VH-VL binders against Uncharacterized protein B0228.1. Designs and how they scored, part 24

Target 1, 207 residues: Uncharacterized protein B0228.1, of Caenorhabditis elegans (q09220)
Amino acid sequence: AVVTPSIENHKMENASVTISKVPISHRPRGFTAGSDSKKLAVQRFKLLISDFLSDAQLSKSIDVAAVGMHKGKSMDDILDDVYTRLRRTLSTKQISELAKAQKGLVEDLDEKSAKLVKARVKRMIVYSFDPAAEQIHKYATRPSMAFALIAETINERFVGSVKDLIRDVLTPKEYDIFRKHYHPHIFKLDNIGNNTEAVRTTTHETF
Key: E = the ipSAE of ESMFold2; O = the ipSAE of ESMFold2 at other seeds; V2 = 0.75 times the mean of E and O plus 0.25 times the DockQ between their complexes.

## First folded at step 12 (VH-VL; framework fv_utomilumab)

Design k3 (from g3 with heavy chain Y57W; at its last look DockQ between E and O 0.53; V2 from the best seeds 0.75)
Fold by ESMFold2 at other seeds, look of step 12:
Structure k3 (fold): chain C 207 residues (1-207), chain A 120 residues (1-120), chain B 108 residues (1-108)
Amino acid sequence: as target 1 above (207 residues)
Amino acid sequence: EVQLVQSGAEVKKPGESLRISCKGSGYSFTSYWISWVRQMPGKGLEWMGKIYPSDSWTNYSPSFQGQVTISADKSISTAYLQWSSLKASDTAMYYCARTEYDFLTGYDYWGQGTLVTVSS
Amino acid sequence: SYELTQPPSVSVSPGQTASITCSGDNLGDEYAHWYQQKPGQSPVLVIYQDSERPSGIPERFSGSNSGNTATLTISGTQAMDEADYYCQAWDSSSEAVVFGGGTKLTVL
């Protein structure tokens, strides 16, 4: 009986606009490429979230994620599917860098606390992206429309809000230690692009 | 038992119209892309275009844009390839094939082919 | 438009390993698939998603895809493997399906 105003309003209004021919193919300023929504999603991920993965690793991870979203899988299951394939493709350098970050986290906290910090970070990612995955499932009528919706979801304002949530669910000590070992190479945690002028629809023309 | 069954061989004259068909069975027809592929005698596979039957969205190879029409009738699980005016150069084998996700999965089932012969 | 280049022919002796390449700019960013076509028959998927075998395809068929090149490998090649082989990928810019030109594998 209870319907959340945000979810229902999103379905009735934003779904019509986001699956129309006009907004999906648009590219934000600063990303001058053709109408390639998948490459745009890769570029935005590297810019805003992480450049740790190669283009090939990201492109194929986004393929797996797009399929999961189109099929209506939960974000938890989607991340598991992506990791299962991605794990086998990591280079020796990438494996070493991840191991070093994990070791540092454990040494500066302890094994149990390090596990809980990483679990909280994952929970915030899932919490933040689950509604977008649900929208993609409901409104992507063709599988490849998921790429445009993914690219639109990965924007400065949204990603900045996820980063803020990650900071807020950790103690200052936990956050500083996590940041020390993972930022910026494995995860970009700074909020440099998160300001009101950068996210306004007309602000990209100001200066 | 997934099957794609194509209509029979055709012998036509230049200028005639033609529609050939590809009927899918044993799977959810609207959840899979159907591509049409031309193979000229002794030559390789040429992608012509595809349709997503759920919403009838089509995408054509530039070489075939405006030369053929791809359509589907999801009520009978059938895709079509259609010429309004055949040319002798349209003589070829035509295949249909399905894939669930065009960017991820392969074309796992192919029709038996429809030979179209256009005699000058 | 995006192109996939294959050698026109490859010849091997029975029991040897055949290697068929497929080249395209940044092909490793996309999943590559491989099809076998024998005379008078429809193509058959033999490798999908770079390296996976469909049910019923012998283990001697394998694949890889990295950088600009995907490779279909047939170990212990048999006379029955003599066929045309096509690679296929997806072009994200146009959403087009792209086939390579094909490779005739001859087993002498």
Scores: ipSAE 0.820, ipTM 0.909, lowest interface PAE 0.7, mean pLDDT 87
Fold by ESMFold2, look of step 12:
Structure k3 (fold): chain C 207 residues (1-207), chain A 120 residues (1-120), chain B 108 residues (1-108)
Amino acid sequence: as target 1 above (207 residues)
Amino acid sequence: EVQLVQSGAEVKKPGESLRISCKGSGYSFTSYWISWVRQMPGKGLEWMGKIYPSDSWTNYSPSFQGQVTISADKSISTAYLQWSSLKASDTAMYYCARTEYDFLTGYDYWGQGTLVTVSS
Amino acid sequence: SYELTQPPSVSVSPGQTASITCSGDNLGDEYAHWYQQKPGQSPVLVIYQDSERPSGIPERFSGSNSGNTATLTISGTQAMDEADYYCQAWDSSSEAVVFGGGTKLTVL
């Protein structure tokens, strides 16, 4: 599929939501294969997306994702591959925290609605990152070049756009309940507090 | 059957040039890294550098940068390790080994080794 | 440069469990691999991706990696396991391959 910033489809499961693909740069700026792009990707993920995973869990998950992207797998298959390995490493505390979030979501909605909310969130993540995965497959002539492209993709503007899409595909009630149980520890749904200086400093110095 | 077959043993004098080879067969040669590994007599394994044959991109250990040249000819599925001027301290066993993803997979196949002896 | 440290030697009696460590800063952030080398032979991969066993490697070989330390464990050690063992990882900052110094396993 072609990555395009234009409006592609006006009909979605939530009929009032406009879904678009956000293009990324297909040429890393300020990165070379010799810089530590994987550590940068880990740092950006923890800052912008989630600090739920340990550095080891995240670093190895990014390795699995980079391989899948280099091979041209769909983002849905890549996430399945990552979780298959990752779930064997989750601590009892992490498992308990995920179970508590799920229980809260079901209690505040119902089992069917909770399932649909989680499915829509996953669908937006897949939708948003599929074009980046396609670009990585196309342009990463060596496997490790995927790390620089992953690090470039995980930036404040793009991640913010994904968070906006998640908000837009849920009703206000669904979003508030999802946020109540998952934000900020499992999934960061706001920009870094009301201060983006740490994110801007990291992206400025590395880009 | 995946194989890495290296060129035969060499006996050389200091100052001579040398190129040794590693021929891969039974797999997609351009999709795997080839690393060269030195083992001095009675010593451990030392990574020298690697090449990705698809685009000939090389990366060298700092200890070997400028001391050797790693290259590949993908048309004959062969990687090379080359010295322009051998030293007695280059006396060692040299292995080639492959890996698909350098950050993820191990070196699953190794060549039989090439013994290089350099003596005055 | 990034280094991996192994004990120079480990000795065990036949039938006992041998543990060989490999230490490096944040080694648990990378996949670790292990190779067995017998005299006059090329290295053979015995554990990859921390804990996975290639086809043909006996179940008595296992591995782990967390924090700064990877460990190769051989249970029910046999005389044929006597060899040199090397750990290996990838350094993300330089994209370099790194081998540990090696451990001579002696089965007495």
Scores: ipSAE 0.834, ipTM 0.917, lowest interface PAE 0.7, mean pLDDT 87
ESMFold2 (binder alone), look of step 12: mean pLDDT 93; pTM 0.951

Design k4 (from g3 with light chain S94Y; at its last look DockQ between E and O 0.49; V2 from the best seeds 0.72)
Fold by ESMFold2, look of step 12:
Structure k4 (fold): chain C 207 residues (1-207), chain A 120 residues (1-120), chain B 108 residues (1-108)
Amino acid sequence: as target 1 above (207 residues)
Amino acid sequence: EVQLVQSGAEVKKPGESLRISCKGSGYSFTSYWISWVRQMPGKGLEWMGKIYPSDSYTNYSPSFQGQVTISADKSISTAYLQWSSLKASDTAMYYCARTEYDFLTGYDYWGQGTLVTVSS
Amino acid sequence: SYELTQPPSVSVSPGQTASITCSGDNLGDEYAHWYQQKPGQSPVLVIYQDSERPSGIPERFSGSNSGNTATLTISGTQAMDEADYYCQAWDSSYEAVVFGGGTKLTVL
């Protein structure tokens, strides 16, 4: 059975990976030096999820996502909005790396299975992040408050749980092949930092 | 039709107080930032600060912090810019402008401007 | 205060291409917008989100933004394009709106 994690609303406990650079929980917001929730969200995304995109690409993608979340759009629509804008900014090298990964996935699995693997990965991401987007819509009364909530959501425990779900929704063969072609240069599938909690982050939460 | 209508021109003396207004119509007033922008004679645009009427959050440019007060009355869809004691150096054109998302969208509608003249 | 840097003036002959730059650290990390202001008038948005054109703005207006520099480009410049042009972006560190100093475009 697939374990579906929920978003935990707590202190930035996983921020020990990034806190030394831009700790949000220890600084007042607004006009203070180094108090930048969007830059923190970019930094956490690159550390935990993917450093395939540039800071500029990520910063603008997070802007689009923040608007979608504030407006209450579904994660599917938000990802479509982000992809539409982001695709126009990809470099020749980025395009080549994506094409190479796709070709490898198809060669090792076949075309139909490769499509299904990617669809399942996307579905786990959407399913896991939908509750976070709903919380952002509910609590971000001003548009820019979404950045702090996004940065809080992108933490080691939550992202680790999503990665565990991706592993669980794929067969071991499918996962190994997906990882071979996408990890780590396109999509990070291993956890960084405190690996002693890796198994515990897949625990299903009950209220 | 979206409109931002500002109060009329003002002629004042130093030390007097003043509040000018910006009335929004034709849109959801509480869903848009209102910024105030100063333009001194022959000079460029200077951002003074903004308000999000939904929760009355204000954010001021460091150059204007403590020099003016920005407020809004959402029941009448109106934002205000206020001085407690005008100086001759406050002589300028003052614009209000709206944007839905300050980090993403541009200022698509501007008020007609309010000319404030402060002279002794 | 933090500012976006624009050249004070740019001159172009009718029919030529005018380029107005706007420079700031990390400007490519933010969306840039451009405003045209003619004497006695309120500013008018001419380019938003780096490169998008509002309805009613002529196709000769275009924009780009990468690295530390955003650029407003007016191809086939006409006498009616003579105006002051301002770039504008958002400073995520202070949640502040930032305007450039402005560029006077002269069409000779």
Scores: ipSAE 0.800, ipTM 0.900, lowest interface PAE 0.9, mean pLDDT 86
Fold by ESMFold2 at other seeds, look of step 12:
Structure k4 (fold): chain C 207 residues (1-207), chain A 120 residues (1-120), chain B 108 residues (1-108)
Amino acid sequence: as target 1 above (207 residues)
Amino acid sequence: EVQLVQSGAEVKKPGESLRISCKGSGYSFTSYWISWVRQMPGKGLEWMGKIYPSDSYTNYSPSFQGQVTISADKSISTAYLQWSSLKASDTAMYYCARTEYDFLTGYDYWGQGTLVTVSS
Amino acid sequence: SYELTQPPSVSVSPGQTASITCSGDNLGDEYAHWYQQKPGQSPVLVIYQDSERPSGIPERFSGSNSGNTATLTISGTQAMDEADYYCQAWDSSYEAVVFGGGTKLTVL
C-alpha cells in the first residue's frame, strides 16, 4: 500500500496547518538487567495503539523492526518486512475481523476511497516514525539497543500526536467511517490527551 | 569461508589462571555476537555469556557472572574467555559461537571447542 | 532464571517421525532455534527462527513454536539422525541466551 506522491504531497502542501514529525534526538539507552524494553514496547503498543495482535505477534514484529532499523532500512521497507512475516501468523478470527472492517469501510465509502484512506493512514505512521528509525541506525552499535528507543517512542504524547495527524489528513467523514469500522478493536483512535485514558487504564489493569 | 578457530586444549591445576581464544575469519567480526558455551563431560550446553566486539559490550549468564571474563580484540578478530583462578569444576569443553542478532538469528557457526582439564 | 525444558530422551524406529519438545513460559513470544550435536562434534544449527532450515539441512527436519512449546520434528528418521538436540531462545529481560537441557534421540 503506497500513497500516490501527487495526492499526499498536494494535501500536505495545501494543509491549513503544518504538521511535523515528532523527532527523536537522543541516542538509544543501553541495556539494564531486569528491565525489559521489548516487553514494555509490547505493553505500550497494546495500551495506546491496538490489542488486536497477540504478545507473540507483537514481540516478533518488534524483533523484525529492530533489525530493519539497525540495518538502516526505510520505514516503508521495515513495515513490509514485518507484514510479510506477520500475515503468516494471523488467526482465522483475526483475518475475519480485518475482512469485516475492510468490507464496512468499502460499503460506507467505495473500494478506491477505502484504499486511499488506509494508504494515507500508513503514510502518516511512516512519516511519524522515520526519525526514530534514523536515530537507531545512526547510534545503535548493538541491535538490541533499538528496543529501548522503540519503547520510548510508543508513549501517550507521541501516539496522541500521530492520532491527531491521522485525523487532520482525513476529511471528517472519512475519519468517522474509518473509526466506525476500525476503532477500538483494530486501532485505538481516541485521543487520550493529558494522560487521562492511560492513567485510568493503567490503574484498572494493575489490580 | 566463515571460520571460528579456538586455541588448543589446556591441562591446568586449581588456582591457576587461563585465557582461551576464539579467532573469527571470513566475515565482519564486529557485526556478530560471540557467545561462550560450556559443556561439562556428559552434560548439556550452558550459555556463559556473550560479547559484541563492535563496542565490547558484555553480558553474562547469572551462573557465570564474576566467575569468568569475556573480552575481545577486534583488531585481530579474536574473542577471549578468561579465569583468574581455575577450579576443578571448570573441567569442560568450551565452545565459541557467533550470531548476527541475538534475539532473532541462531548460532550458525561454532568453534571446534577447547577442552580445559583442571586437576592435580 | 528462564528455563527451557526438554525430555531427556526420545526413541523412534527408523522411518518413523520423531518429535522433540522444548517448553518455557511464553516461548512462542521469542524465536526458537535447534541444534544437533553428535559425539565429539560441535553443535550444528538445524532449525532457526522457529521453522526455517539452513542450507544443507534435509527437508525431513521441521519446526514449530507457539504458546509455551517449540517442537522439532524429524520425519522419516534415519540412523544418522541419532544425536543430542538442543533448543535455544532469547530472554528479553536479561538479553540472555538460553539453551534447553538437551534430548538424546535414539533410532532403534
Scores: ipSAE 0.787, ipTM 0.895, lowest interface PAE 0.8, mean pLDDT 87
ESMFold2 (binder alone), look of step 12: mean pLDDT 94; pTM 0.959

Design k5 (from g3 with heavy chain N59Y; at its last look DockQ between E and O 0.50; V2 from the best seeds 0.00; counts 0 for: pae E 2.1 > 2)
Fold by ESMFold2 at other seeds, look of step 12:
Structure k5 (fold): chain C 207 residues (1-207), chain A 120 residues (1-120), chain B 108 residues (1-108)
Amino acid sequence: as target 1 above (207 residues)
Amino acid sequence: EVQLVQSGAEVKKPGESLRISCKGSGYSFTSYWISWVRQMPGKGLEWMGKIYPSDSYTYYSPSFQGQVTISADKSISTAYLQWSSLKASDTAMYYCARTEYDFLTGYDYWGQGTLVTVSS
Amino acid sequence: SYELTQPPSVSVSPGQTASITCSGDNLGDEYAHWYQQKPGQSPVLVIYQDSERPSGIPERFSGSNSGNTATLTISGTQAMDEADYYCQAWDSSSEAVVFGGGTKLTVL
């Protein structure tokens, strides 16, 4: 019973947002961001984006990303740094699942089109997150403050707008084929409104 | 190149105040956490607390909260550990150590230690 | 507070492999680091980020971290490796730095 917002609805509201910086809530009164901001970021990532990676893999990937954002690196460089370390930890099963998805993408498209589809998806992720990374660089005066800002960035509205951009930069055929092989295990492409209550419950318990 | 140089050994009586120091050189002092670590004679390492000198944010181990004060003067690249009233049980070796990212990097440089002896 | 538990001592013969464990709830979700301390000296970082070796540390030192346990492994153990060893991690819930209780390695 999940009703996804129409493209027309998201386009009208989210088009201007996708060009500007992502707003990030700050906590100037010295709160820890609900007691464990890194675990919240992991929880939100698994809920909204992907449960393909383990908690350990995500926790350590977020550590690497937080350092890159604090240092002011571009999202391209941050993602490269994360993947370089993450590759070493992938299980045989995870590697097989990624290979199967890639083969399916190539079989249903061609090698050139599959490469372009993945590049465009990556570019939309980079484009969407670059402003948030810049904001984190500006406002996270201590390295660990980045975790709260990362957790705040990973929310239903923002992630939904990134998913809409991914749909918009692919042809309908390309999108359907990408979704067929990657959704939902490797990359969640549908919006899930019901999961907002689980995240809100966790946040409210910390105040 | 990188150095953390601590102040010299101290011999004190119970009830006296004390401030020991840790001077960093050869690196960007404000970009690194400084932790203070106690080691009682023949015992292990006990983390006391940390400071981020850029904004003077401090966090204390619950075991040491209210027992010591950690501070820094970034203009001279120096961190401090201070007691307002020493006890005999404060007799220990005290180390400072730095780390760039406390959730990711280890403590790669340590001071030489400051021996504090508190006795009548 | 979050605790890291180490065995108080480990004994090995020269040339054998020593393993020193460090246990804590979900320790595999955090990076673990290891320090060597010889009598009268400051601690020295020997393994960081679970398994990375700083420059100047012999290749016989290695590390792993999974689940609730990090392990420091010293292969071909030498008399000069006799020291106290401490693990260390970060507690994300409090931002606290946590050291293990230490392990005395004896090379007989």
Scores: ipSAE 0.692, ipTM 0.862, lowest interface PAE 1.4, mean pLDDT 86
Fold by ESMFold2, look of step 12:
Order: sequence, then structure tokens, then C-alpha cells
Structure k5 (fold): chain C 207 residues (1-207), chain A 120 residues (1-120), chain B 108 residues (1-108)
Amino acid sequence: as target 1 above (207 residues)
Amino acid sequence: EVQLVQSGAEVKKPGESLRISCKGSGYSFTSYWISWVRQMPGKGLEWMGKIYPSDSYTYYSPSFQGQVTISADKSISTAYLQWSSLKASDTAMYYCARTEYDFLTGYDYWGQGTLVTVSS
Amino acid sequence: SYELTQPPSVSVSPGQTASITCSGDNLGDEYAHWYQQKPGQSPVLVIYQDSERPSGIPERFSGSNSGNTATLTISGTQAMDEADYYCQAWDSSSEAVVFGGGTKLTVL
């Protein structure tokens, strides 16, 4: 997949939000002194990005990502490595839900347009996280230091900027269709604090 | 050929100091954690601590913190385990082992072990 | 202190399948590794990352890890598989490496 030149002019500052240059002790609320930064990264991912994956699936995906970032791999390669391992662990229900979302996207768009929409979304994720991954490679002198840097990267401001960029790179129709089939179950597309997503009192429905 | 070669068996008296060694060869020594593992006679494996030779960062098991010193000399690809004052209860086999990523990879190579006997 | 619990011993007849368990809170959130140790020898890695087999380890060795339990499985167990087996994981609440207490596998 490719990103058009016009995309380079949108939200570049937000998409390149830099994490801490040198890991400094960060003590998030609700954890024991010296808390596990990987656990924090999992919690932030579920809150801000997606609760589709289990804690085990996320924890192991973050392990793979941390290695890739420490080694200086591109986000494309890191995502490929993560998916290669993750797909072996997906439940039949998770596979069915992904297939349903893809089918809906194709039905509401044609096959070509659906492929392009997904490619553009992936490109924006890669584009947004590549600089953070490079900073992690530069500053994480030991592999496990990457966990703290990953947890710091997954914050409301940065994730919100990525979501805004995804919205901006798609036409309004493309975005509405993508959101219809993927949000919120597979991929959270609304910012935290929106009236529609801030409070949930009802059991989550599964299809 | 990746290899971890440990120093020879030691017979010591209580109160004596000791440093044993683990020399890595056939790989990039500074890119791998070295852990020390104790095995008392007839007992299981006990993790003592680890060192990342690139920056000499160490982390000790709470059970061994303050009792031993783990260090490395990356110029000669060697890690060390050291006691300032041995006790009879330190009698055990001591292994070194390497891992690239302690949260992801296993300990794929182990030293042959160093038997330390502490007796009066 | 995070602990990994293994049964002290497991006995099987030759040719049968041996299963050795390793239990710890949320162990399925971490990669589990397994080591074989024969008398007078250093441990040897036999399974890593839950289910991967190092080069040179027979295909009869396999592993799984989910929930609170990792399992080492040896199919078609042979007399030469008689050994002590240890599981190992990383403690996500610290930087500590944790070994299980070990399981003595007896064949017949």
C-alpha cells in the first residue's frame, strides 16, 4: 500500500509526537512502586486503541514489538512479525468477527476501494509510529527499556493524533463505512471523552 | 560455535572470598544477558541474577541481593559471580546461561557448571 | 514473589505420552520455556516461546501455554527422556527470571 503526496501535509507534527528521549522513571497511578511497564502498555492499548485482543495476546504482541523496535526494524516489519505470531492464537470467534468486518467493508465499497482503505489506514499507523520506534531504538540501550517507552507512546494525545490522521486520509464516505464495520469492537476510532464512548453500562455484544 | 566456558571447581573455607567466571565465545557477548543459576545438591534450579554486559546493568533475585556480586568485563567477553565471604550453605553447582531477550527468548546456551564446595 | 509450580514427579511407560505442567498466575501472558537436565549435566533448552522447538530437539517434544498453565508434552516417550524438567518464565511485575521447582520424569 501507498500514501499519496497530499497526505504529507496533514497533521505531521501530531503524527510525529516524540516520546521521552531518555527513559525516566514513570510511576503511573494504580501500580505498585516499580510497576511493570508492559502491563501499563497493555492497559493503555485496551483503553485507547482496542479491547478486541486478550491480555495474553497483547502482552506477547508487545514483547515482539519491543524486540523489533530495539533492533531498529521498520514498523512494517514489526507489524508483520506481530501478526505472524498473533494469528496462530486468534479464537474462532475473533476470526469470524474479523471476517464479518471485512465482508461488510467490501459490500459497502467495492473490492478495490476496500483494499485501498485498509492500506491507507495501515500506512497512517506505520507513518505515525515509525518515528517513535526509531526513538525507542536510539534510546533503549537494553531491550526491556522499550516497554516504558512503548507505554509512554500509547497516550491519549498521540493516539488521538493517529485517529485524526486516519480520518483525514479517507474521504468522509470511506471513513464512515470503515468506522461502521470496525468501530468500536475491533478498532476504537472515537477519542476518549466523546459522548458516545465515555461511559458504558451495558454488556458488550459479540457477533 | 556458541560456547560458555566456566572456571574450574573450587574448594574453599568459610569466610574466604571467591570469584568464578563465565567466558562467552562465538557470538556478540554484549548483546546477550548472562544469568547465574544456583543448584544445591539434589535440588532444583534457582535464578540468582543477571547482567547486560553492554552497559553492566545488573538485577538480582531478592533471595540473593546483597549476598553476591555479578559483574562483567566485555573486553574479554567474561561474566563473573563473586562472594566476599563464603558460607558452608554456598556449597552448590553454579551455572551461567545466556539469553538475548529475557522476556521472550529462553536460555539457549549454558556453561558446564562450576562446583563450589565450602568446608572447614 | 512470583512462583511457578510443577509436580515433583511424573511417571510414564515407554511409548506413552508424558505431560508435565507448570502453573503460575497469568502464565499465559508470558512466554514459557522448558529445560531438560540429566544427571551430572547442564540444562538443555527443549521448548521455547511456549511451543517452539530448538534445532536438534526431537519432534516428540511439544509445548503449550494458556491461562495459568504451561504444559510440556513428550509423545512416544523413550528411556532417554528420563530427566528433570524445568519450566521458566519472566515475571511481568519485575525484571526477575523465574524457574519452576522441577519435575522428575521417570520412564517405566
Scores: ipSAE 0.582, ipTM 0.826, lowest interface PAE 2.1, mean pLDDT 86
ESMFold2 (binder alone), look of step 12: mean pLDDT 94; pTM 0.956

Design k6 (from g3 with light chain G28A; at its last look DockQ between E and O 0.55; V2 from the best seeds 0.75)
Fold by ESMFold2 at other seeds, look of step 12:
Structure k6 (fold): chain C 207 residues (1-207), chain A 120 residues (1-120), chain B 108 residues (1-108)
Amino acid sequence: as target 1 above (207 residues)
Amino acid sequence: EVQLVQSGAEVKKPGESLRISCKGSGYSFTSYWISWVRQMPGKGLEWMGKIYPSDSYTNYSPSFQGQVTISADKSISTAYLQWSSLKASDTAMYYCARTEYDFLTGYDYWGQGTLVTVSS
Amino acid sequence: SYELTQPPSVSVSPGQTASITCSGDNLADEYAHWYQQKPGQSPVLVIYQDSERPSGIPERFSGSNSGNTATLTISGTQAMDEADYYCQAWDSSSEAVVFGGGTKLTVL
């Protein structure tokens, strides 16, 4: 049995995108396991979301996020808190790679469109994780119980649904350009388990 | 202001029981971990265990598991460290300390310490 | 669970920079905290979350954590800084609190 976060009503500016409701789920079954829940959360994040950050950067970022969720902060505020601490630890190489991705996005779109694309992506992440953060606030009676709940939230089904929402909130051109510059090094935008080993589909042409 | 006030010094004989206390004031007692820390004469700090008073969850250092009992009475904002049968090797200073988030925040307030002397 | 290793002593001349290290297998993945203990006193938090300084701690105290080694640095060391210093971290596998063995800082 898979435990998924619930999503409560989201406000969207793009009328062509419909935000799917994620079913309300009960407390993750694994919170009582003796395994290292924080290391599991780091491993799942790297596998499904991004391996751009080091284990140390992720582990400490998850600590900050767990506190914010336990306190009932909004996901916007939690992400700001994480970034405030994380930016001090980024290597020169990581900073350069982020700058290169941003520059490429601006070159292929324009400065205004690039800002809007990144804002929409962030908005989908916030909306997708807000219900999980509320669930963690509600059920994590001790602060470290948040780690098990975070680890269970980061699963193929939930992360896949977030990736689908990101794709849906962007036009096909915007998505292709965002993916070109951010995937897979900064964000993994393809769903795990999908591959192209089958022969590519050939368009039938009639003469 | 935040305070952790510990019970007074104890002079005991081997085999006697003992319970020492740590009373928190000036903060939300149930929102903070209380750890007990031993310091043997001339030695360093040794973490013994901790309690989350809200639900009485305890976690002990392997070195102290089964040797002491940690408890709390949240109605009077007090944590306890207890021995059923003291040994001479239990002679030490015992501190309580609080932290809001054990994985993130340090132990920002410490009790004054309780000296326990166990001699035959 | 892992252990935190500190040098048993460090000596420095007044005005010089003192550096106290703390090493552990998983320490890079955790926040490190530092405590000062003077004779007959309770420990006092001097650095938390690797590098943050609590209110009331002089700016000459700083900290870092990299490569599984946390470092407490005291610049312009003064005679009043002579004390025992302990690092502390959290073990995610057991949720245990871990203290280093302590370092006696001597100012000569």
Scores: ipSAE 0.824, ipTM 0.913, lowest interface PAE 0.8, mean pLDDT 87
Fold by ESMFold2, look of step 12:
Structure k6 (fold): chain C 207 residues (1-207), chain A 120 residues (1-120), chain B 108 residues (1-108)
Amino acid sequence: as target 1 above (207 residues)
Amino acid sequence: EVQLVQSGAEVKKPGESLRISCKGSGYSFTSYWISWVRQMPGKGLEWMGKIYPSDSYTNYSPSFQGQVTISADKSISTAYLQWSSLKASDTAMYYCARTEYDFLTGYDYWGQGTLVTVSS
Amino acid sequence: SYELTQPPSVSVSPGQTASITCSGDNLADEYAHWYQQKPGQSPVLVIYQDSERPSGIPERFSGSNSGNTATLTISGTQAMDEADYYCQAWDSSSEAVVFGGGTKLTVL
């Protein structure tokens, strides 16, 4: 069955302070980041993607993902492996919050449409991250090198592009309903105004 | 059958060199970390360092950096721990152990240990 | 880099439950593993990834990791469980392997 993308989001500690310390590249490179690449990956995930999961849940989920990427597993399989372990660690409160979000999505759409919305969101995540997972497999000669590559991949431009694809794959109504029930607590769908890179657009929204 | 077989006990004098070995069999040697662990008489386990035989990457405990050399010969599935000049304080049991993913998996197989005795 | 702190000893009567703790900064963020070492023997993995039990390890062994403290629990403790127990984790900042100082379990 289709796994909800919201379960894979982890809670981070000290996200904004930590992020100001590390330069961010425009795209993944083979270079090692800082001395604690896993903590950097956790920090970036919490800032850009979700703070729903605890630091412990996220750190251990990144461990599972790094192994899958090093082994050359598909992003679909990696997400399944992460979910299988993560679901056993969810608190009663987290389970209730996920159930409430799912119930709201079903009420505002219908059960079949809610499943399709979540499947399309997952498809965009897989589509966007699968090439990065392939690069990690190709270049990470040691398992722990995957952490630096994961941290480099989770940057404002790349994550922003994934969020734009998610918006594009849904109708405006579907997106608004998904956002209503999942954003920002379970899945952050807006870009952060604290970009470390200068950004301008030529659209009317940039006035 | 997965095995880590270490070289035999050593009796040495201070100032002598020594290399002890750990031969892995029954598994893909280059896919697993090998750590060396010291246990002084009556004391606990002390991690000395590790090697990833696929690319020969080594990582040493700060306490042992510059004191020993860890290496591997993947053609014969063997890891080594080496001293250029032994001290009496190097008297201990030395274990090798393997793990597939150092941040995720435990050390599931251990060698039998090599007792090194250094005395004048 | 951080240290893993264990009590130096724990005593239990046969049939009772023994708990051995292992505490360290950020340990909640890492998988904890546990090893049993009997006199004159190599360590043996008894719990891995916080709570998983290798094949051949009795069901009375269990583990948890919460709040930067990992706990090895032995229910229905037997005389054969008398041994030294070590916790172990990974330090993400240095990529070092970290062992706890060890706990001598005595079954009286």
Scores: ipSAE 0.803, ipTM 0.900, lowest interface PAE 0.8, mean pLDDT 86
ESMFold2 (binder alone), look of step 12: mean pLDDT 93; pTM 0.955

